# VH-VL binders against Nicotinamide mononucleotide adenylyltransferase (POF1): the designs that were tried, part 32

Target 1, 258 residues: Nicotinamide mononucleotide adenylyltransferase (POF1), of Saccharomyces cerevisiae (p25576)
Amino acid sequence: MKKTFEQFRKSNLLFQVLKGPQHLECQKLFVLDSSFNPPHLAHFQLLSQTIKNFKLKDTRSHVLLLLAVNNADKLPKPASFPTRLEMMCLFADYLQEKLPQSVVSVGLTVFSKFIDKDKILHEQFVKGCSADIGYLVGFDTIARIFDEKYYHPLKISDVMESFMSGSQLYCLARGDCHLSAESQLRYASDILEGKFEPVIPREWGARIHVMQNDYPALRNVSSSEIRNKLKNGQVESLKDELPLCIYDYLINNKTIFD
Key: E = the ipSAE of ESMFold2; O = the ipSAE of OpenDDE; V2 = 0.75 times the mean of E and O plus 0.25 times the DockQ between their complexes.

## First folded at step 25 (VH-VL; framework fv_prolgolimab)

Design v4 (from q3 with heavy chain E100Y; at its last look DockQ between E and O 0.48; V2 from the best seeds 0.00; counts 0 for: pae E 3.6 > 2)
Fold by ESMFold2, look of step 25:
Structure v4 (fold): chain C 258 residues (1-258), chain A 122 residues (1-122), chain B 106 residues (1-106)
Amino acid sequence: as target 1 above (258 residues)
Amino acid sequence: QVQLVQSGGGLVQPGGSLRLSCAASGFTFSEYWMYWVRQVPGKGLEWVSAISSSGYSTYYADSVKGRFAISRVNAKNTMYLQMNSLRAEDTAVYYCARGYYSYAWPEYFDYWGQGTLVTVSS
Amino acid sequence: QPVLTQPLSVSVALGQTARITCGGNNIGNKWVHWYQQKPGQAPVLVIYDDSDKPSGIPERFSGSNSGNTATLTISRAQAGDEADYYCQVWDSSTWVFGTGTKLTVL
């Protein structure tokens, strides 16, 4: 993966598919935009609950694992991008095995902002297809997307119209956010009722889907928690938090987070 | 061939204890969640307990919490259920079962042991 | 606690189609699994994840799940299908079995 990553870094490309189909092949696209440091079962949980809750089991869907290669890595000693790409490829194979009717791609982008990611994906991955993009995100990401301060001096209603016209957001409610899980579950209907106007147009509430977390035991699974457990030698519980292929990779490469 | 062979069980007085065993063969035991499910004769199935592949996480039905303890020894390919403070209501056939993942979470039981009867009676 | 309600019994003529229901609030948002149990035997998994079949289960067994009802369908019923059938879910906090249905093949 080091050579592939360096070729991307030297290129003028804004987006590149590194594994799997190069363009959208299905009616529905799910994008998992994450650091993948490492990928884990809570990433899969968000995808699987979205598939279940929206009755998509028998619908052929395309899953894109997307890594942004910018200065948004705030964590101490993140794994190198080539190492994360190796794990993303293992995770893609795992997802493909678990979702045999679906198609899985792994991609890179230079963009950190969702409006830019959405634009480049519609242009270069979706191309001329008439398909919505479903972003699989955390609630803190939804809160950031709709925080007016990140778009100042422009109005969020003006800059986000294209994104909200062609894309949807899927999220699991979580108890460790500033906003309670109950309030998160009400978020979309609160928008539809106009409670966030004039900042957030009420029509956008139809594009945001916050789901109850059906698997509470996975609520505390995060890349940060996994990295801490590895650093402290607490590897026993990680078998319950990771696909076996990712667990094996981490055990055989314990220094990637040093 | 996946095989789960149970041992233990029998007649015990109320307040007594029993230890059930489930010996596994034909698969890599340490990669699977394991379960206990019971059935009162002539009645339906009731989940009792679960243990993760590593043994780190354990789960119990409310009816047995604090009285039953699930454990496993992966080096011996064996799971156990320690049953303490037994009550008449615990009389049932007890099955061990192998769990399997429904996507990201182990939800269902793809292979079952033969069952063993536990009778709690004076 | 949530209860998965099944009819106590279902009868089907030999060669006809049997349908066994499993009712629960919003069960369509849960993966439903089905087990067959013959007298004196351990349960056997026949359907998992609503509609998928383990190896060795005949094609005439099928499952569906929508709204508040999951259904096990057995087409071309045979005498050997006479058994008790249980649905089962992970219910966000615990593993829950349905009340059970005795299928009688006439």
Scores: ipSAE 0.444, ipTM 0.777, lowest interface PAE 3.6, mean pLDDT 88
Fold by OpenDDE, look of step 25:
Structure v4 (fold): chain C 258 residues (1-258), chain A 122 residues (1-122), chain B 106 residues (1-106)
Amino acid sequence: as target 1 above (258 residues)
Amino acid sequence: QVQLVQSGGGLVQPGGSLRLSCAASGFTFSEYWMYWVRQVPGKGLEWVSAISSSGYSTYYADSVKGRFAISRVNAKNTMYLQMNSLRAEDTAVYYCARGYYSYAWPEYFDYWGQGTLVTVSS
Amino acid sequence: QPVLTQPLSVSVALGQTARITCGGNNIGNKWVHWYQQKPGQAPVLVIYDDSDKPSGIPERFSGSNSGNTATLTISRAQAGDEADYYCQVWDSSTWVFGTGTKLTVL
């Protein structure tokens, strides 16, 4: 996997699928921001609840685990990209097993911004076909996407219009966020009510879906929390927080986060 | 084939304790959430308790919280329900059930035990 | 928490179609599951996820869910279909059962 990553890095490619179908095979595309380290069951839960809550069980879908190699805003030190990629591939296999109506791909991109990710996906993965794209993200990511400080002097409403017009955002509320879970759950309705105008157009509220995690034990799960538990030897609870394949991988590779 | 065989139960006085067992076979027990559901004779079904596949996470209906304890021993393919401080209103047939899910969270029960009668009476 | 309301009883003539309803606020946005329970027996799953059938369940059994009502439909009713039927959903933190319906085959 190290060699594969290095090859991508040296190729000057902007996007590459490393596992699974090379192009979109379904009308519905779910893109999971796979900058997580490690992947855990809350990520799976987000995808699961999205499919279930929106009655998409019988809809054929393509799931793309997308890792950006440029994540300057990530804290703390993550595992190496090759290690993350290994975990992503394991997670992809897990998803493929759990989602028989879906196909799963793992991709790399050099772009950290969602507008750029979206653009390159349309150009190289979707390839001009019609697609219903849903981005599955954490609330921190949503908050960042709609933080005007990242766009000055440009307006969010201008820069993100093309992205928001063609995408849905899905998120599970968490307890370890800068906003309360309640505030997160009201975020979309607040937008619809115009509480963030003129910075965030109120119509964008209909494209943002923040859900309560149906799995109570996962409501406060984070990659950071998992890493801390591993560090402290608290591994028993991780069985309810991680896919078994990821659990086994982490137990056998405890130094990957050092 | 999937089988859930229950044992335990019986007659107990108010304030007493009972322990129910559910032995599973025909599937990988450690991969499934397990449940207890009870039914007052002649009445409907009521969810009582749930336990995760690993046994680490447990959930209880408000009516039994603090009095009942669900547990499992995966190596023995067995789930338990320890019932303490029993009340007359706890009188019911108790069923163990396997949770089924297409994804991460089990929403329904695809296999059931034969049931065990618990009678709480003075 | 949602309350699932079912009719107390439904009667159907042999060979005719029985419909058992399960009412709940916006139940159409949930996945509804159905169980059959014959006297002295444990419940048996007959429909899951609104309309899917487990292996071994006759094609005569079907389910639908829309708006505020889920429906279990039993076509060509047989004497063996006489039983109690329960709908069930998952809601936030609880597994909720309907009040149950006794189906009588005449």
Scores: ipSAE 0.776, ipTM 0.901, lowest interface PAE 0.8, mean pLDDT 93
ESMFold2 (binder alone), look of step 25: mean pLDDT 92; pTM 0.938

## First folded at step 26 (VH-VL; framework fv_prolgolimab)

Design w1 (from v2 with heavy chain S102T; at its last look DockQ between E and O 0.87; V2 from the best seeds 0.75)
Fold by ESMFold2, look of step 26:
Structure w1 (fold): chain C 258 residues (1-258), chain A 122 residues (1-122), chain B 106 residues (1-106)
Amino acid sequence: as target 1 above (258 residues)
Amino acid sequence: QVQLVQSGGGLVQPGGSLRLSCAASGFTFSEYWMYWVRQVPGKGLEWVSAISSSGYSTYYADSVKGRFAISRVNAKNTMYLQMNSLRAEDTAVYYCARGEYTYAWPEYFDYWGQGTLVTVSS
Amino acid sequence: QPVLTQPLSVSVALGQTARITCGGNNIDNKWVHWYQQKPGQAPVLVIYDDSDKPSGIPERFSGSNSGNTATLTISRAQAGDEADYYCQVWDSSTWVFGTGTKLTVL
């Protein structure tokens, strides 16, 4: 992955698919946008619970694992981007095995803001197909997306109109955030009721889906918690938090988070 | 060729203890969650306990918490259920079972042992 | 604790279709698994993840899950299908079995 990543960094490309189909192949697109540092079972839980809650088991879908990289940062911590891309490819194989009806791609982009990611995906991955992109994200990401300070002095309603017309957001509620899980679960309905107008148009609440976490034991699984356990040599429980292929990778490459 | 062979069980007085064993073969034991499920004769199935693949995480039905202890020794391909402070309502056939994943979480029991009767009576 | 309600018994004529229900609030948000148990034997998995079949389970067994009801369907019922049937879910906190249904093939 190091050579592939360096070729991307030296290119003028804004987005590149590294594994799987280069373009959208299904009407349903799910984008799992994460640091993948490392990928873990809670990432899969977000995807799988979205499939279940929206009755998509029998629907062929395209899953894009998306990593944002910046051209200026040569030493991202904890794991380097080439290492994350290797694990993302292993995770993609795992997802393909578990979801044989699905199609899985791995991609990277230079953009950190979701409006820019959405634009480049429509231009280069979706390409003229009519698609409603579902972004699989954490609640912290939803909070950032709708925080007007990141768009000032522009109005968020103006900047985000295109993004919200072509996308949906899927998230599992978390009990360990500043905002309680109860408040997170109400977030979409609060928007629909107009409680955040004029900053957030009420119709956008129909595009946001915060789901009850049906697997509370997995809510404490995070990349940070996994990295801490690996660093401390506490690897025995990690089999319960990781796909086996990711577990094996980490055990055989214990220094990648140093 | 997955096999789960149980041993232990028998008659015990209230307040007594028993240890059940489940010996596994035909699969990589250390990669699977393992379970105990019980059935009062003539009645339905009731989940009792679960243990993660590593043995690090254990789960118990409310009716047995503090009295039962699930454990495993992966080097021996064997799971155990230590049953203490037994009560008449613990009388049941006890099954060990292998767990399998529904996506990211182990939800169902794809292979079962033959069952072991535990009788708690005076 | 959550209760998955099943009818106590279901009867089916030989060669006909049996339907065994498993009721629970919003059960279509849960994956439902089904087990067959013959007298004196351990349960055997016959359906998992609502509708998937393990290897060796006949095609005449099928499952569905919508609304508040999951259903195990056994078409072309045979004498060997006479057994107790249990549904089972992960309920967000524990593993829960249904109350059980005795299927009688007439």
Scores: ipSAE 0.683, ipTM 0.864, lowest interface PAE 1.7, mean pLDDT 89
Fold by OpenDDE, look of step 26:
Formats: C-alpha cells, structure tokens, sequence
Structure w1 (fold): chain C 258 residues (1-258), chain A 122 residues (1-122), chain B 106 residues (1-106)
C-alpha cells in the first residue's frame, strides 16, 4: 500500500479508486468519509442504521470509503496513510461480505472540503448517472458544514446550494458532541422550521438525517478511543468495537499508532 | 456442524444456587456473542442474559440483575450461567443460544442448545 | 420496554397461507426476527432481519415489516408447520420476544 499511496501522491490525480469498482453504476451511493484511524463498528452502524431507517435493505447501493489525503506534506498521525488504506481495504472486504446488495470501493482524494469532494465524485465516479449521494458523517461534521464562520464573507446558502440540492447527509446522534443528543435529533426539524434562517435555508432540513443510535454500546466508539485503549493495553474491549479483521490487524501491528 | 450442549440445572430450593453450562462446537466460539433464554413451561420465550464475544460486555434482563452472572471461557468453548438467590419464578427451561449479527450488532439467535430444566421449589 | 403483541393462535387449512402478525409501536424501525418452536424442542430461527431466510428454511416462509406490524407468512402450509412462532427484536439494551402464536394446521 505504501507504493500505491506514493504513486497517487506523485500523480496529479485528484481522486482515485484503489479497491472495488472504479465507477458508480447508476445506483444509490453512500460515501463514508473518515480518517479511518482505525475503521470501526460505529462506521458500519451508521451505514446499517441508514439502510434500516430509510428502507434501503433491498436497494442496490455502492459504498465508497473515502480518505482525504490533503496536506500530505505533513506526516499523518498517528497511523500513516498507507496503514489506514490497508485497514480500509480490510474494512471494505468486511462490508462487502455483510452487504450483499452493495458493492464497496476504497477511494482517495486530495480534497478536504466536503463540497470539493462532492464535485470530484460527480465528475469522476458518478459519471453518466443522476443520483443523489448519501454522505455518512458525524454530527460535528454537519455542524461545521453549516457554520457560517467558515464561509465569511460568502453565504452558506450560496456556496452549498449545489451540494445540498443533490445530497443527503446521514449521521448518528452522539453524547460526546457540543450539542445534546436531543438537540442533534431535532436539528433537521429545527432547520425545517426556519430556526436557522437565513443562514441555513429551511428546505435543507429535509436532506439532513440525524438518527438515534439504537446500540448504546457503540455510542462511545471512536477511532481516538480505540487508539487510547490500544495504548493502555485494553485489548479485550476492542473486540466489541472492531470488525474481527481490523482487530486482528491491530493486534498484529500494535505499533502503528506510536 | 454447530452444536450447543447444555448441562447443569435441576431442582433447587428458593434462595439456592445453580450453575448452567453450555459447551460449543462446530464453530469459532470466541467470535460469537452467546445468550441465555428461558421459557416457563407452556409460556413464551424470555431473554435472560448476553455476553460479548470477548466476554468483556455482559447484559441482563431486569428480572435477573444482581442474581445471575453470565461468563465464558473461550479456551474451553464454554459459557456459564451462575444463578444465585433463585426464586420460584425462575423455574423454566433455560436455553443457551448463539448470537448472529444484524449488520453491526448481534440481534438474533441462529443456533440453540437443547435446553435445561431448572425447577425452584420448596 | 417495548411489547411485541402476537395473536394467541392462528389456524390454517392444509395447503393454504398462514399469516402471523407481530405488533409493536413503530416496529418497522426495528429488525424483526422469527422463531419456530415445536413441542419439546428448542426454537429454530426461520426469518431474520425482517425477510431473510437461514439456510434450510423452506421458501414457503417469508417475512415482512411495515408500520406497526411485522408479518410471518407461511404459504402452502404443511402439517409439519404446526408449531409456536415467536417474533423478536433488539431494543436499546434488551432482546425482546413476542408473546408467541400457536399455529394449527387443519
């Protein structure tokens, strides 16, 4: 994976699929954007909860695991990009096994901004298809996307119009956010009610889906938490938070986060 | 072939204790959640307890919390249920069961033991 | 705690279609699983995740989940289908079974 990553880095490519189908075949697309440091069951839960809540079990879908490698000049910490890619590929295989109606790809992009990620996906991955993309993200990401301070002097409503017109945002409410879980769950409805106008158009509320986490045991699972547990030798609990393939990888490569 | 073979159980007085065992074979025991489910004769099924693959996480029905303890020894492919302070209402056939995942979480039971009768009576 | 309500009994003529319902508030937001239990035997999984079948389960068995009701459908009922049937869901911190339905094949 190191060579593959270096090849991408040295190329002028803005996006590349490293594993799985190279393009979308006019089916539903779910994009899981994360640091994958490491991937874990909460990522899968987000996807599975989306499938359940929106009755997508029998719907053909493509799942794209997307890693942003912007600022590659800075050493990514703690795990290297090649290491993350290895884990992503393992995770992709895991998802492919668990999702019979889906195909799974692993992709790289140089873009850190969500709007740029969306553009490049439409240009290079979703060619020839008109489909809404479902982005699976954390609530903090949603909050950041709709924070006006990042857009000044431009308006969010102008900058994000194209993105929001063709996308769905899915996330699970968490307890470790700046907002209470209850507030997170009401976020979309609040937008629909116009509580964030004129900053956030009320119609965008229909495209934001904050879901309740049905599995309390996974609520506190995060990559940082996993890394901390690994460092502290709390290995047993990791089996409950990771796909087995990822767990095994981490156990056999304990120094990847040093 | 997946097999779950149960042992233990029997007749005990109220306030007494019993330990049930479930020996697993035909699969990698350490990769699966395991469960106890009980059934009063002529009645429905009731989940009793769950234990994660590693044994790190355990769950109990409210009716048995503080009295029952689920455990497992993966090296022995065996799961246990220690039942203390038994009550008449604990009288039931107890089943061990293997958990299977609904996507990210073990939601259902795909294989069951033969069951063990526990009778609590004075 | 959510309560899954099933009819106490359902009767079906041989060769006909039986439908067993499992009622719960917004049950369609949960995955529903079904078990068959014959007298003196352990339960057997017949449907999982609303509509999927384990290996070895006849195609006559099917499941659906919509609104406040999940349904186990047994087409072309056979004498051997006579049993108790239980629905089951995961809920927050518990595994919850339905009240059970006795299916009689006439």
Amino acid sequence: as target 1 above (258 residues)
Amino acid sequence: QVQLVQSGGGLVQPGGSLRLSCAASGFTFSEYWMYWVRQVPGKGLEWVSAISSSGYSTYYADSVKGRFAISRVNAKNTMYLQMNSLRAEDTAVYYCARGEYTYAWPEYFDYWGQGTLVTVSS
Amino acid sequence: QPVLTQPLSVSVALGQTARITCGGNNIDNKWVHWYQQKPGQAPVLVIYDDSDKPSGIPERFSGSNSGNTATLTISRAQAGDEADYYCQVWDSSTWVFGTGTKLTVL
Scores: ipSAE 0.735, ipTM 0.896, lowest interface PAE 0.7, mean pLDDT 94
ESMFold2 (binder alone), look of step 26: mean pLDDT 93; pTM 0.953

Design w2 (from v2 with heavy chain S30N; at its last look DockQ between E and O 0.47; V2 from the best seeds 0.00; counts 0 for: pae E 2.2 > 2)
Fold by OpenDDE, look of step 26:
Structure w2 (fold): chain C 258 residues (1-258), chain A 122 residues (1-122), chain B 106 residues (1-106)
Amino acid sequence: as target 1 above (258 residues)
Amino acid sequence: QVQLVQSGGGLVQPGGSLRLSCAASGFTFNEYWMYWVRQVPGKGLEWVSAISSSGYSTYYADSVKGRFAISRVNAKNTMYLQMNSLRAEDTAVYYCARGEYSYAWPEYFDYWGQGTLVTVSS
Amino acid sequence: QPVLTQPLSVSVALGQTARITCGGNNIDNKWVHWYQQKPGQAPVLVIYDDSDKPSGIPERFSGSNSGNTATLTISRAQAGDEADYYCQVWDSSTWVFGTGTKLTVL
């Protein structure tokens, strides 16, 4: 995997699929963008609840695990990109087993911004299809995407129009965000009501889906939390937070996050 | 073949204690959540307790919280239910069950033990 | 605490279609699972995740979930289908069973 990553890094490629189908076959696309440091069950929960809440069980879909490597010049910490990719591939196999209606791919991109990610996916992955892309993200990511301070002097409504016109954002409400879980759950409705105009067009509220986390045990699961537990030798609870394949990988490679 | 074989139970006075056991075979025990579900004769099913595959996480119905304790010994492929401070309303057939995942979470029970009758009576 | 409401009893003629309902507020946002229990026996899973069937369950059994009602459908009812049926969901750290329905095959 190290060689594969280095090959990508030395190439001029902006996007590459390392595992699974190389392109979309005109089915629903879910993009899970994360650091995957490591992948964990909360990532799967986000996808799972999306499928459940929006009645997508019988809908053919493609799940793309996407890792952004924009700052590849800086040594990623704690796990290396090749290590993360190995775990992503394991996670992809896990998802493929658990999602019979879906195919799973692992991809790399040099882009950190969603608008750029979306553009390159449409150009190189979604060829010949006109389907909406569903992005599975944390609420902090949504909040950042719609924070005007990152766009000045440009308007969010201008910069993100193309992205929001063809995308859905799916998120689970969390208790560890700057906003209360209740506020997160109302976020889309507030947008629809025009509470964020003119910064955020009200019609975009219909494309943002903040869902209640139905599984309290997974509410506090994060890659950072997992790394801390591993570091502190609290490995017992990790089995409840990780797919078995990831758990085994971490247990057999305890120095990954040193 | 997946098998869940239960033992324990019987007649006990109010305030007494019993321990139920569930021995599992035919599958990798430590990869599955396990459950206790009870049923009053002639009545419906009621979830009692759950334990994660590792045994780290446990859950209890409000009706038994503080009185019952679920545990497992993965090396023995066995799950237990320690029942203390038993009440007449605890009288039921108790089933052990294996949990199966609905995508990211164990939501349903795909295999069941034969059941064990617990009778709490003075 | 969520309550799943089922009819107390349903009757079906031999060879006809039986439908057992499970009512709950916004139940369509949950996965619904179904169990069959015959007298003196442990429950048997017959439907999971609204509509999926475990191995060994006849094709006559099907499930759906929409709005505030999940439905177990048993087509071409046989005498052996006579049993109690329970719906079940996960909700807020609780596994919740329906009130149960006795199916009689006439």
Scores: ipSAE 0.684, ipTM 0.880, lowest interface PAE 0.8, mean pLDDT 93
Fold by ESMFold2, look of step 26:
Structure w2 (fold): chain C 258 residues (1-258), chain A 122 residues (1-122), chain B 106 residues (1-106)
Amino acid sequence: as target 1 above (258 residues)
Amino acid sequence: QVQLVQSGGGLVQPGGSLRLSCAASGFTFNEYWMYWVRQVPGKGLEWVSAISSSGYSTYYADSVKGRFAISRVNAKNTMYLQMNSLRAEDTAVYYCARGEYSYAWPEYFDYWGQGTLVTVSS
Amino acid sequence: QPVLTQPLSVSVALGQTARITCGGNNIDNKWVHWYQQKPGQAPVLVIYDDSDKPSGIPERFSGSNSGNTATLTISRAQAGDEADYYCQVWDSSTWVFGTGTKLTVL
């Protein structure tokens, strides 16, 4: 993956598929947008629960694992992008086995903002199919997307219209967040009721889906929590937070997060 | 084909112990959560215990916590339920069951063993 | 202790439609699974995730979940459908079965 990453970095490409189909093959696209540092079972649960909640079992879905890469001078910590890409490919194989009705791709983009990701995916991955993209994200990402300070002096309603017309956001509520799980679950309905107008148009609440997450082992799983357990030598508990293939990779490559 | 074959039931006095076994075949055992569910004769189903695919995490109904211990040996494709300090109320048919594959947290049981009767009686 | 309430028994004439309910507050925010149990046999999954069917379950079995009531529907009831039926959910801290319904086909 070092050579593949370097070739991408030196190119003028804005987006590249590294594994799986190069273009959308199904009616529905789900994008897991994450650092994958490492990928973990809460990523899997978010995806599988989203597919289930929207009754897409009879409709094939395409899953894109998407990593945003930055300037090489600001290399990511703790795991390098080539290392993350290796784990993403292992995770893609895991997802394909667990969800055989789905098709899985692994991709890179230079863009960090969702409006830019959405645009490039419609142009280069979806290629004119009129399919809404489902972004699978954490609640803190949803909150950041709709925080006006990140768009000033522009209005969110002006900047995000194209994104909100062509996308949906999916999230599992978390029990270990500053905002309570109950408040997270009310967020979309609060928007629909106009409680954030004029900053956030009320109709956008129909595009945000926060799902109940009352699963003890998954509620608090995060990449940072996993990295912390590895550094503390707490490797046995990770067997239920990671796919086995990722667990094995990490145990055999313990310096990744140094 | 998926099979779950149970053994280890029987008659035991209150305060006694039994160990139930569930032997699995026809699937990759170490990728699935496994469960115990019981049914008092003539009554409904009650979840008893769960064990994660790795065996690291175990879960118990409140009625059996501290008395029952679920375990698995993935190399033998076998799950166990150690039942200690048995009470008359534990008299039931005990089923082992396999959790569904498509969740990291399985909610339902897609295959069941044949059931093993445990009778706790003087 | 959470309870999923089912009628104790339901009767249906041969060839007619049977409906078995499973009730509880906020059940429409949960995924409901259904099992069939014939006398002397282990339970068999017939519906999962409210309305999905495992391979081999006849098309005449269907499920729905809305308004704090989940329903298992068996159209064109056959003598072989006579069994006990249980709903089941994951309820935040435990796996919960309904109280059970005996379906009689006559």
Scores: ipSAE 0.567, ipTM 0.809, lowest interface PAE 2.2, mean pLDDT 87
ESMFold2 (binder alone), look of step 26: mean pLDDT 93; pTM 0.953

